VH-VL binders against Putative multicopper oxidase GMC1 (GMC1). Designs and how they scored, part 3

Target 1, 132 residues: Putative multicopper oxidase GMC1 (GMC1), of Saccharomyces cerevisiae (q04399r243to374)
Amino acid sequence: LINGKSSDGETIKIGFNTEYLLLRIVNSGMSGTQVFHLDGFQLIVLEADGIMIKPFIVQTINLAVGQRYTILVKLKSDTSFIRMINGCNKMMGYITKQWWFYKEGAHLDLPKNPNDVSIEHLPGFTKAELYR

## First folded at step 5 (VH-VL; framework fv_diridavumab)

Design s23 (from b0 with heavy chain D56E)
Fold by ESMFold2-Fast, scan of step 5:
Structure s23 (fold): chain C 132 residues (1-132), chain A 121 residues (1-121), chain B 111 residues (1-111)
Amino acid sequence: as target 1 above (132 residues)
Amino acid sequence: EVQLVESGAEVKKPGSSVKVSCKASGGTFSDYAISWVRQAPGQGPEWMGGIIPIFETANYAQKFQGRVTITADDFAGTVYMELSSLRSEDTAMYYCARGDEYIWGSYFDYWGKGTTVTVSS
Amino acid sequence: QSVLTQPPSVSAAPGQKVTISCSGSSSNIGNNYVSWYQQLPGTAPKLLIYDNNKRPSGIPDRFSGSKSGTSATLGITGLQTGDEANYYCGTWDSSLSAYVVFGGGTKLTVL
């Protein structure tokens, strides 16, 4: 599923011929929700809280404290870069962090100031869910 | 070469149900999502829902939630769409369309020829 | 009804160039790949452009696509009478679970 994986801070290298990305995500914080999104990709949810479920498709996952999901992502053959967005509800605001997956051999030409993706602008986000 | 073969035209009365089938010919369902898209006379396409047969999971547009059911018989290579509680505004051409593998229809590379469903008393 | 906004019609003479716009929001075009479909009278839609700007095999290079922000554009150069058709944009809308949206369509007339 994941081949040639390595991490370099805000970038993660994957093998050139990677066809599927299998991710296990968890909200290990003490309060507030976490939001997870891969720009331009569908997320196929395979497990919830360690239990296999009938799969369902979303673009954005909202995680309450302690929730965890296993997700599958189908990559396109011409994909060189994938932007991963992770948003956390913090006191006095929302913190959005970005990571980049890139395929081996691709040129890294990432924005020096990748911005200001407001967590409220992510697909499937609701303000009410951040405070549940 | 892949073709999607849809069942024949249907004429239904209000309040009844219709079930349309879509068969893949020359390919498999293993790596593809199949969606149902309808088009009323003179209007643009409207996505109803789709299924990923390998996962046996379907998703539906909110407008059709509770009235539409999409199922697959992966062994036979057929996907079905059943629409219940039919109204005159359900009169449309109904297409099945193949998504780009597990993408839910960010694009559809193959389309069936369409099944006309007419709802009238 | 359609979620994405297209002009209802566009026209030009043979050999000319036209562009067809498609406007959406951050939950659809802004965050997702855009596709374009050609529908000739009496036929099913045919994929013309996918992933914003890619052509399937068999689609001539006269057809091109682009995306900027929450809008997408289909460009057609060297217009031919056989290009008369309805054109639809499509994308995924992520306001809910998997959810596909289409434009209302643009009728291209080659005069």
Scores: ipSAE 0.007, ipTM 0.588, lowest interface PAE 9.2, mean pLDDT 77

Design s24 (from b0 with heavy chain D56G)
Fold by ESMFold2-Fast, scan of step 5:
Structure s24 (fold): chain C 132 residues (1-132), chain A 121 residues (1-121), chain B 111 residues (1-111)
Amino acid sequence: as target 1 above (132 residues)
Amino acid sequence: EVQLVESGAEVKKPGSSVKVSCKASGGTFSDYAISWVRQAPGQGPEWMGGIIPIFGTANYAQKFQGRVTITADDFAGTVYMELSSLRSEDTAMYYCARGDEYIWGSYFDYWGKGTTVTVSS
Amino acid sequence: QSVLTQPPSVSAAPGQKVTISCSGSSSNIGNNYVSWYQQLPGTAPKLLIYDNNKRPSGIPDRFSGSKSGTSATLGITGLQTGDEANYYCGTWDSSLSAYVVFGGGTKLTVL
């Protein structure tokens, strides 16, 4: 569960032996499209809107209101933390927020600026999300 | 030790197609992404596309979209790359390379020795 | 034209140290892991460095990698004649609709 947090720099702890991360991502907002990305990782899509699909690989997920996906992520053996980037389409363009998954025992130093990442430069970002 | 074994050299005429194979030796394909990377004489490597056999998912660089097809035969442990509408600019060494397990690698840990494809008039 | 910029050549004597740079942009090096490959004459590329600074098993610690912003660097210490080769950097690039891009290469000559 990622939705429910609203501030940049929030953290999610995972077990130190975690090799795979299974995420259920949902855009529970009432308007606007969400973009989801894990910096340095590919996302294996296993389910869309509660229905199992033929798995496919993307680097960035675009979610319209009410859409949901089940995502599998393979972690690097030496990963201590993972930066999660969430982008929302708003009246003034994209607003980006950053979150962190971190393994037990890891030192975590959170970023200060939520807008230091450009949504246009995310790997695999869909062009349709940049233009209304 | 893992080795990727590619099919033999090809000489083709402009406008024809070529199909190159890549077979695992000492390892398996099914759990890994297999990419095709070419290198023209005196040039750097150029990624063409790849496949993750266990998912049946293939992906291609936009430059080759419509001309390249990558397929996998899990029974034979072989990945194929077919390039159509050949031009002289397609003369190159063609490599298969292994990426990460179940995902597209940000790196390639094992490479085949390469297959020469020459397009001559 | 290559997407990632490398110097075309570098040279040094046996026992010396060299560094090879790889420059990109936010859409590639700035947001992704970098790998480095060695290609000896007449051979396929060989992985030297992955995830910016890690070595595969069998690669000596004379080879090192680093990344800062939109640039990456390959370092080679204790140069040997057997290190004479072309070196390529590689990473993701979403702006080109290509998932993997390589540098143009740097030819290392050990004199």
Scores: ipSAE 0.007, ipTM 0.576, lowest interface PAE 9.1, mean pLDDT 76

Design s25 (from b0 with heavy chain T57I)
Fold by ESMFold2-Fast, scan of step 5:
Structure s25 (fold): chain C 132 residues (1-132), chain A 121 residues (1-121), chain B 111 residues (1-111)
Amino acid sequence: as target 1 above (132 residues)
Amino acid sequence: EVQLVESGAEVKKPGSSVKVSCKASGGTFSDYAISWVRQAPGQGPEWMGGIIPIFDIANYAQKFQGRVTITADDFAGTVYMELSSLRSEDTAMYYCARGDEYIWGSYFDYWGKGTTVTVSS
Amino acid sequence: QSVLTQPPSVSAAPGQKVTISCSGSSSNIGNNYVSWYQQLPGTAPKLLIYDNNKRPSGIPDRFSGSKSGTSATLGITGLQTGDEANYYCGTWDSSLSAYVVFGGGTKLTVL
C-alpha cells in the first residue's frame, strides 16, 4: 500500500509499481457536505470515523461535517493518471475541485479546467440540504 | 488448476426461486471477486451481481435488486446465487465468473461451464 | 437491450483482418478498462483481451485491442475458421445502476 506524494499544487505523485492506494479523507470544514470520487475506480471503505467497519464498496463518498473514511483503491498497471474529484456544498451551490494522481515516469499532460464538471451527475451523489 | 464448478440444470415454475452454486478451487475463492452473469438464448451476457468473499461484500445490478441474493460459504468454498419470483424471461444459462482480486474487475478470467435454468409453466 | 453497442455481425475470408467495434459512454468505456470475450458455440465465454489491450497467457498476438474516447476496438488478423464465434466487449459502468456491462455481441463468420 502506498500513499501519493504531492509534486505540485494539483497533482500527487505515485510510485510506478503502486498496486493499491490507501486514502484517508476527511470533511474538516465547519459546515456543508463534501463529495469524493475517483474516475474509473471503486472505493472500498474500510474505516468510518476512525473505526473499522464491515467493508463496503461505493463509487462516491458523501461526507458530512467531521466525517472521515479510510478508502482502499486498487490500481491497474496501465493507469498513469487518476482523476480525483472533490466537491463541497456552499450556500450558493457546490464548489468542485479536481486533482490527479500520476505514476512516476508519466508525462504531465493533464486536462485543464474540464468544462461541465458536475458533482450532481457523479454516481452516488446525494443532494445536500441547501435550505434551512 | 483454477476451476469454477457449477451446480446442475434446473427446471422451475413461474413465481418460484432457484439457487445455483459455484464451487471455487485453485486459489480462486478467497483471493478474488466472484460474479454471476446470465445469458438468455441468442442474447449477450448480462451481469447480475457479485461477491468479494474476504470482505463479505455483495453488489447487484439494479435490474435484479430485490430478486437476487449472492452469498458465500467460506467453509465450503462455494458462492451461491438465488433468484426469486422467477419469470419465463429468466430462462437462461447462468455462469459464475472470477473477477479481479479483491475488487470488481473490468474483466473475468475464468468462467464456470454454466447452469441452465428453464422457467416454464 | 445491451448497454454497449456492437455491430451484430462481421465476416471475412481466412487470412484476412477484421475489426469489431464497441461503443459506450463516458460513464463506462470512457472512464474504465475494456475487456473482450470469445464465445464458441456451446461454450462459456473465454477472456481474449483485458485492460483495453492486454492478452492473457495463451491468447495469440493476432488478437489485439484498443480504446479511444468512449469506443473500443477488437482486431483479429490472420483469420482462421476456428475464430468463427460470437465476440463480446465488457467494461465497468461508473453509474449506481450497474457495475459491469456487456455489449450485445458480434457474430464473426469466416467465409
Scores: ipSAE 0.015, ipTM 0.613, lowest interface PAE 6.3, mean pLDDT 78

Design s26 (from b0 with heavy chain T57V)
Fold by ESMFold2-Fast, scan of step 5:
Structure s26 (fold): chain C 132 residues (1-132), chain A 121 residues (1-121), chain B 111 residues (1-111)
Amino acid sequence: as target 1 above (132 residues)
Amino acid sequence: EVQLVESGAEVKKPGSSVKVSCKASGGTFSDYAISWVRQAPGQGPEWMGGIIPIFDVANYAQKFQGRVTITADDFAGTVYMELSSLRSEDTAMYYCARGDEYIWGSYFDYWGKGTTVTVSS
Amino acid sequence: QSVLTQPPSVSAAPGQKVTISCSGSSSNIGNNYVSWYQQLPGTAPKLLIYDNNKRPSGIPDRFSGSKSGTSATLGITGLQTGDEANYYCGTWDSSLSAYVVFGGGTKLTVL
């Protein structure tokens, strides 16, 4: 069976031989924190706000307005799909979006998101209170 | 052929500290995470923490935070684990183990033979 | 305390099949790869299965792994007396308190 749709409609194809993802994550909004997570992966932080830093490992990145990070993710050779969770803090809570990275040549039978994961339950999540 | 060799057995008194080393031979030291895993007599393995030498990043199990420090000497090809404020409950076999390329706990493909730390009065 | 639950013991006769279960939660087995280790008396643990169902070089195909939901299973067919050992599952835990967790272990007795 073929299911080429994610529940949020967003998918990102990566090359078949991709061993590393180098991602630049930016909170370019004017209000609210953002949260970034790759399910099942550790994020190696290489740069903060365009400046190289001593690397450190996190599972979830909390981004205040204007913050940006460059992160490295090591992929396993048999990784076919990676679920990306992005949360944005609004006036009355978080809006969570889910996207999928998938390797070229993988069957486009995208896994159904088993359950919406509560962003507040992500490892390393920091609850932000805006305007205070 | 990869080998991980821990330092020799230690006998310590309560309240002291111990520092155990793990030397990698046969290459690949810098390409992988190195973890410390202990096993008390009759118990299962317990992960204490690990280090990714290439990034000089260490993480620790919550139970050992504040008492354990893991460091790497890339020049010597050696990883160290220091455990302080020793108690009789710290009597165990201590292993170093090689982790999956920069991933803390997917699996450990090579283990040292272990070194015994005995804490007694 | 073990985060992953295994039966404390299993037993079977030579030539038979045995399965060892490992139960966890969404923050560990549910979202991460599972490994299995064999520990013979007086030795260090030895990697038996990695990435849920893969075998390192030198591990016979009598050993197999599988994962479904928040549980994993180690299968051993054609049991031999030399398989008598403790078996441990392991995985990465995505909770804030730990990254690597092991099961409490299962002692396999070959009768």
Scores: ipSAE 0.013, ipTM 0.582, lowest interface PAE 8.1, mean pLDDT 77

Design s27 (from b0 with heavy chain T57R)
Fold by ESMFold2-Fast, scan of step 5:
Structure s27 (fold): chain C 132 residues (1-132), chain A 121 residues (1-121), chain B 111 residues (1-111)
Amino acid sequence: as target 1 above (132 residues)
Amino acid sequence: EVQLVESGAEVKKPGSSVKVSCKASGGTFSDYAISWVRQAPGQGPEWMGGIIPIFDRANYAQKFQGRVTITADDFAGTVYMELSSLRSEDTAMYYCARGDEYIWGSYFDYWGKGTTVTVSS
Amino acid sequence: QSVLTQPPSVSAAPGQKVTISCSGSSSNIGNNYVSWYQQLPGTAPKLLIYDNNKRPSGIPDRFSGSKSGTSATLGITGLQTGDEANYYCGTWDSSLSAYVVFGGGTKLTVL
């Protein structure tokens, strides 16, 4: 779940002049591991479980129940849309949900994704983390 | 105009190490990832690793893990790549390249002219 | 070794068009943006296409890019002798624990 969102195809508006996107991601569920990814962007981790750390870069974050991270993403000057992918292990399988960030004033004709995205194919993801 | 200026050619013996520098000018040094990409004679480019200077965080390709170290000197606007335990197979042109705003693998918008490293006995 | 597959060479006459393919998998091209680089003899690679189909300033519109599934294509129309070069595709790959992978390259000959 991202900020209480639980459906695919949702959009999240951000300010027109946004140059940095600061995200707090939390697995607030009672069971199940979550996976988080932004297409085309590296995630700069600033906090882990509420504690500031020396920043490190990952492509995908895996969150066990109760874990949280604060991440920084620098937006390109010509970025109008960012695809966010959230996956979770549910109903004995993986459910991948997608959202888009868009800047104020941007046209909402979002790019089509021709294929279903498997969380196992997200950059930096490993199967081993799903059994934790 | 952003410019990446690399250090001069090196000739090294097997088992030694080499340290190549890349000085960035004409833009914001700290905001962009700087990667090292090598190209052996007649081969395609091979990514070795990179660093985001503002965070002093480096990441490396699996093949070079344990042999390569990438560091940044924000004051000097310079990124370094040190490769240890050199082998003849490390003979290549070594490029530094600027990544797109913290993106390691999205694209490289500017490249240095390359530094030749020759490993011979 | 290269992870992304490109034809080793292509050739065409001046004024013709050519396409260069780049084939990968879901862990690289399928889930990530593709870039293309031109390398003239004796020079460093130069960014030609980024984010699948965008051109940097200064790159003429006769160069184009596209992506479908796990493959990407570079198109060049109105070929000129100055286009003779090696062309490389690039993206990142999660399956190899590598952040950046390149194709093996395609040598374009104009004659």
Scores: ipSAE 0.007, ipTM 0.524, lowest interface PAE 10.2, mean pLDDT 77

Design s28 (from b0 with heavy chain T57Y)
Fold by ESMFold2-Fast, scan of step 5:
Structure s28 (fold): chain C 132 residues (1-132), chain A 121 residues (1-121), chain B 111 residues (1-111)
Amino acid sequence: as target 1 above (132 residues)
Amino acid sequence: EVQLVESGAEVKKPGSSVKVSCKASGGTFSDYAISWVRQAPGQGPEWMGGIIPIFDYANYAQKFQGRVTITADDFAGTVYMELSSLRSEDTAMYYCARGDEYIWGSYFDYWGKGTTVTVSS
Amino acid sequence: QSVLTQPPSVSAAPGQKVTISCSGSSSNIGNNYVSWYQQLPGTAPKLLIYDNNKRPSGIPDRFSGSKSGTSATLGITGLQTGDEANYYCGTWDSSLSAYVVFGGGTKLTVL
């Protein structure tokens, strides 16, 4: 759970000295395996299925039905753009959710040139698709 | 053995499009992200985009957004990259490369041999 | 900017050691793993170092990597004629213009 919010494309204020986000992820569906990925971020795994483990770093996590992980994500700066990809396979599609995280006392630094960004990465834009 | 086998060289006119392929073998297609990286003569590598085939999810560098399309054919075990509105500046060696598991940005452990695309009038 | 800064060239004699620098920012090197690639003339780039300092199987321990702050370095000891190549650093950058960035390259000449 990221900050208790469920809306897509949000801007989220965090504490001034926050360097890491703690995320708890779970495959609560009754369908098959899900793949969890955060574009541009490494996932530091702290806990698997409720058991504390020696921390390790991965790029993605495969979650079988009912599996749970606790992970840390290191923020890149006073303002961090995070995009999540979560899904099973291309027939089932995937979900893409996006957030801007910014530290208290910092100004949100948006790209100066609109042409430097894709619409997919703009704050407040979210996308969920089947295929592509 | 892990292999990425690219299609043959192409010579194209300005304004046309080109579609190059990358056939993945050795168990790479379903478990990894595949990226396209180009290198113009005398220059360094430039990432164009990549795809996670199991999701059919593609992501592109902003410079190429709207001009490049990356797709996957599960049956053929092949990833395609199509670049449209070709200019002479698109003349380069085009590589496909395997990213670490579903990540196309951390490092590329296997590369195709490259295919040349020449754009000339 | 999508390009990391490397010196355009370095040179040394056989048996010596050389270091190649790669400078970036907090949005790329400062917060992400760095990889290094060797490119011999007429060939595709070959992964030399990943995750800042790890070597793939088959890469001799003469090659090493390190990262400090927003900079990374590739070290080569016991320099050999066969090490003559272009070297590129690479990393992740989640900036809105690119996700993967590479350095401009360093040409290593063995004198």
Scores: ipSAE 0.006, ipTM 0.550, lowest interface PAE 13.1, mean pLDDT 75

Design s29 (from b0 with heavy chain T57E)
Fold by ESMFold2-Fast, scan of step 5:
Structure s29 (fold): chain C 132 residues (1-132), chain A 121 residues (1-121), chain B 111 residues (1-111)
Amino acid sequence: as target 1 above (132 residues)
Amino acid sequence: EVQLVESGAEVKKPGSSVKVSCKASGGTFSDYAISWVRQAPGQGPEWMGGIIPIFDEANYAQKFQGRVTITADDFAGTVYMELSSLRSEDTAMYYCARGDEYIWGSYFDYWGKGTTVTVSS
Amino acid sequence: QSVLTQPPSVSAAPGQKVTISCSGSSSNIGNNYVSWYQQLPGTAPKLLIYDNNKRPSGIPDRFSGSKSGTSATLGITGLQTGDEANYYCGTWDSSLSAYVVFGGGTKLTVL
């Protein structure tokens, strides 16, 4: 839940000169909506459910059970870390997980503020599908 | 080297529409976000909306949704902004401005010189 | 109304240092990069600072930017008469989705 210190989420290393991340995200759960967010970054949606679509840009994506998206993310030149926040609405509540992408050679310094794990405070968050 | 050239000044009556153009040159036209920012006399800038031509995706500030339409002509290298149901409060300088590549940036690196739209009866 | 708050005016003498503040919230400055613009009378705004503290080519190092929490500041050292202008901060407001917000502006007078 809350540890009051650095997150224990997985860290993901990316190449030193990576300019773009291509991510495939899936809500493979049996119940509940997922919320996907990369803190400080815009998500360019290229595919929905395996089908290429007209691209569009959002800050946060809500994924119903079984939905999948292919996302492109443009990294800025001074990017050292990217925080990925995933909130999952389950039958009796929800869980928020935090992940880090970091460039090779970067100092890994995870924030100690647990408020960052609340999906209700994510930029561009839309609450409509929570609690389903 | 990158230039944004806007259409000429307009004088319109309340209730009418205005369509202004912004021709881009000196770079990759389609890949960059191009926004429209207006500034009423004595006021600060106000973002109205923009388009990323390669995605054919336009986004609008909530205040202008339903009244503003932004389109792009990739062949002509031109972005258009049409504002309908004009009011006296729409009297302002209208700028086109270039944002980031493939995304909605938080800054604009090149600006047109602006075009004046005056709404009066 | 402006979402970002700036002091309406600031003044200083040539050669002095001045700082202009810009205050917002977590949905804008707190989570996004800040830019600064200079607008001379009768001209379009000109980008001075982007990504909190970076300068475009051609902008003197007398201009600097910084960000802390939900606030940002523009610093100008070695003030010159040609710096007399309106200054605006700008950022992305993620709560308004695909919406760029600007401050109300600060008029810098060089006396």
Scores: ipSAE 0.201, ipTM 0.705, lowest interface PAE 3.9, mean pLDDT 81

Design s30 (from b0 with heavy chain T57Q)
Fold by ESMFold2-Fast, scan of step 5:
Order: sequence, then C-alpha cells, then structure tokens
Structure s30 (fold): chain C 132 residues (1-132), chain A 121 residues (1-121), chain B 111 residues (1-111)
Amino acid sequence: as target 1 above (132 residues)
Amino acid sequence: EVQLVESGAEVKKPGSSVKVSCKASGGTFSDYAISWVRQAPGQGPEWMGGIIPIFDQANYAQKFQGRVTITADDFAGTVYMELSSLRSEDTAMYYCARGDEYIWGSYFDYWGKGTTVTVSS
Amino acid sequence: QSVLTQPPSVSAAPGQKVTISCSGSSSNIGNNYVSWYQQLPGTAPKLLIYDNNKRPSGIPDRFSGSKSGTSATLGITGLQTGDEANYYCGTWDSSLSAYVVFGGGTKLTVL
C-alpha cells in the first residue's frame, strides 16, 4: 500500500510548491517481491529497513517481503504529472499497478494513452528475485 | 553566473595517468552532480562518469570502469577525474559538466571549456 | 560506437527549416527524457533542449524538440548562419551502469 492508494490508475495530489517528494515504501505482502519506479525520476534512498544510510540513487527499488525504504525525489519546476509504477510477482505472473502524482493547480488533463507497463522493462529490475 | 573551470592542458606518455580538476564557481557546488565527458578529435561526446558530492556517490560508464576514478573535495569545491593506463586513444578534450540539482537527470546545463589531454610517445 | 543514431550531416539555406533525428531503444530514449546540445566550432557543447521539448532561458523558440517512441527530433526554423554547428542528442540510459549516452552528432551546414 503506497500513499493510501491500492487501485490502478488513481491520482495522488501533491502541493503546488512541492520541490521534494518524500515516500515511505514498504512491501507489506505475505509473499512475493515488489518493484517501485517513478517514470523519468531518480529515487534518492535515505533509509533502508528503518535505518538511516548514506544516501544513494537508483531508478527502481526491489522490495522483498517486509523490506522498507524512505525515498526522496527531486521534482522539476515544470513537472505537473509523474507516473508511479508498482509491480509485484504472483503465481499467475505479474500484477502491475500505476498511479499519477499531479501538482495542485496543474492542468487536469492526464495523458490519455499511457505507455504499456511491464516491470521486466523497468531500469534496475532483477528477474531472479521474483522466483523465490 | 555559473562557471566550471578545468585545469590546464596535459601531455602524457602511454601507460601513465592524468588527473584533471574542475572547480565550480557562481553556484552551489554540493547541490549538483558533476560529470566528466570526453570528446576525441572528430567524434561525439562520451560520458565517462560523474559524482554527486553531497552523497559521496560516483558512477562510471562500463567502458571506463577500472581506469577512471572521480572524486570530490567538498572543502575546495573541486571535482577530480583521474584516468590511468593511458593509451593513444585517450587523446581528447575532457569536459566537466553540471547535472540537475541532486539528480543526474538526462541533461547538462553548464559545461566547462574543456581540457586537452594528449597521449603521445 | 555511439549508442544513439543521428544522420552525420544536414544542409539548408538561411531562413529554411531543418530537422535532425535521433534514434535509440527502449532503455534510453523510449523510457527517458531527451536533451539536445549545440557545439559551435572550437567550443564546448551548449544545452538547447531538455526534457524532450523544453528550452533553457536564452534559447530562442525557433529551436524545438519532440519525441515519439524510441526516436527524438530537433527542429530549427528560420535558419541563421550562426546555427552552423554540430548537434548532439543525449539521454539517460538506465540499463547497466551507464547514466548518460550521446548521439554521434549531426553537422549542420548553412549553405
């Protein structure tokens, strides 16, 4: 569950003056690896499993069951929409969910034809972790 | 004004190493990623690697791993690039370039004027 | 070898319109923002376009960018003699350990 949303295609409002987005991401599932990605953005990792670490940057977070990360994202001044991709493995394949972050006051015309989403195509995805 | 100032031209022998510096002025050094991009005569730019000083994170292009080291001296406001085991193919202009604040981004907004490194016997 | 493919040269007369293409793959242009750089003879590259189609302050609106799938295009209208330069596309390649990749460049000759 990320930011209180569980439905595919939902929107998440962020303040119009937001320069940084702080996200706490957790794999609270009973089994299976989860993947987190923000299209066009780097994820600055500040905490891993509740422990502050020296910050580092990745494009995609792979979360085993129970893992958690605190992530900082620097927003560009002209950013109005950000697509968030969250995927997880299941016995029948992959379940991929997507949300749109939008700045308060932005034009409310979301992209109509989002790109096809496959977690296997995300930067930093590791296939081996999904089959445990 | 933001300006990136590189060290002077170098002439090196094959097998030696070279260390080039880049000093940022007119902007906050620690707020930005600094990359090194080289350009061989008549060729396009080639990204070598970069560093985000505030995170002590350096990343290198696969082609240069094991030969390039990029470091930052926060106190001096300077980023260094050291290239070892020099070959004639390393003869090029070496640029430092500034990335987005606290992110790598996909673009560089400011470039140094370039430092010529010539590798000859 | 360059990761992104550009035509080696293009030519046009003053006042005309020219376009320069840049082709990549899903791991670079397909999934990331594209930037464009102008390099005048004897100078360092200068940012012309970032985030596919945005201009930095000081860049005139006759320069434009666009992206479709795994390809990007730089457009220059009202061509001027001062536009004679090499043009490079660049993007972030999120695969492996490379963060930034560039095209091989396009030499624009103003006739």
Scores: ipSAE 0.012, ipTM 0.599, lowest interface PAE 8.2, mean pLDDT 77

Design s32 (from b0 with heavy chain A58P)
Fold by ESMFold2-Fast, scan of step 5:
Structure s32 (fold): chain C 132 residues (1-132), chain A 121 residues (1-121), chain B 111 residues (1-111)
Amino acid sequence: as target 1 above (132 residues)
Amino acid sequence: EVQLVESGAEVKKPGSSVKVSCKASGGTFSDYAISWVRQAPGQGPEWMGGIIPIFDTPNYAQKFQGRVTITADDFAGTVYMELSSLRSEDTAMYYCARGDEYIWGSYFDYWGKGTTVTVSS
Amino acid sequence: QSVLTQPPSVSAAPGQKVTISCSGSSSNIGNNYVSWYQQLPGTAPKLLIYDNNKRPSGIPDRFSGSKSGTSATLGITGLQTGDEANYYCGTWDSSLSAYVVFGGGTKLTVL
C-alpha cells in the first residue's frame, strides 16, 4: 500500500499532472486476508507475486497472506481525489480502513460524513475469503 | 474513420442461443474496450458486458448471469457476443459500442448500427 | 430497469432553452463521470457529452453538461426541430455487477 499504514481518513498527495498511479500492494501479515478497493476506479493488475501476468481489470482485490500485486490506475483530467478502502480479515471478522489520494493544488471538498462501504458488498469481493 | 459493423438480423426460437459479431475498422482495435448494449423496443439502453481485446478478459452485467459470453479475435478485429437460453424478452436491438483505452470507460464514442434479434416460437 | 432517473419527457419551443436532469447515487454519478447520448428515431445512440461537460468533435456549443453531487444535467440552448430525440445519461457504477448504467431516457419534443 502506498503510505497505507496511515490511520483512517488520512490523505496521500499525488502530483498535479498525474495520469497513472502505480501501486504495489502486499499482505505482509502472518494470518488473515486483505481486501483492497479504490472507489470509482478500475484496477489494472500487471503483476502478481513478483511475476508479470496478462493484465486484467477488477474493482476489488483479495490478498491472501504473503500475496502481492502491482496495480495500475488510470486517472482522468478532472480527478481531484480517490477514496481508498482497505479491509483486513483477522479470521473473526474484518477491520476496515480508508484513505484519500488527492492531487497537489486541488481543492479538497470531501463529504463531511462519507458513505461507509461494507467489505462484503464491494464489487468483485470473493465471499470465500470471509469464511476463512 | 472508425466503424463498427455488426452481423445481420437473427430470428431464433426460445431456448436457443444467438451469436452476434462486431467487426471494428478504421482505428486501433486491441486497446479499446468494446461493449454490447441492447435496447428493447420503447426502452432505454442496457449494458450487457464488454471486453478489452488486448487483455482478453470479459466483464458481464449481473442480469445476464452466465448466459452471455463475449470473446475477441484480435487478428480479425472482431468481437463476438453469444447469448444463450433465449426468451421472448431478449427480443431487442443489439449494439456494439467502443469505450476507452485500457479501461472500460464511462462513455461510448462509436456505435454499430445495431443488429435485430427476434425471439419467437 | 433503469438505475439512473430521468424525466420521461420534456418540451419547449424553437429557440428556447431546455434542461434534462439525471439523478443517481454516490456509487454512480457521485463518484464517476457522466455521459449523454442523443438517439434520433431509427438510429443508434450518438455521444453528445462525455466526462460530465466535454463535447466530442462535431457537437455544437448549444449542448452542454454539468454535474453536481449525485445529479447531472444536459442543457440545450437555441432549440431546433432537429433536436427532437430521446436523450440518455450514462455512467459507471462501482457498486453493481454491471459496470455501465444508463438512465431511462427523456423524450424531447419541440412544439
Scores: ipSAE 0.203, ipTM 0.693, lowest interface PAE 3.2, mean pLDDT 81

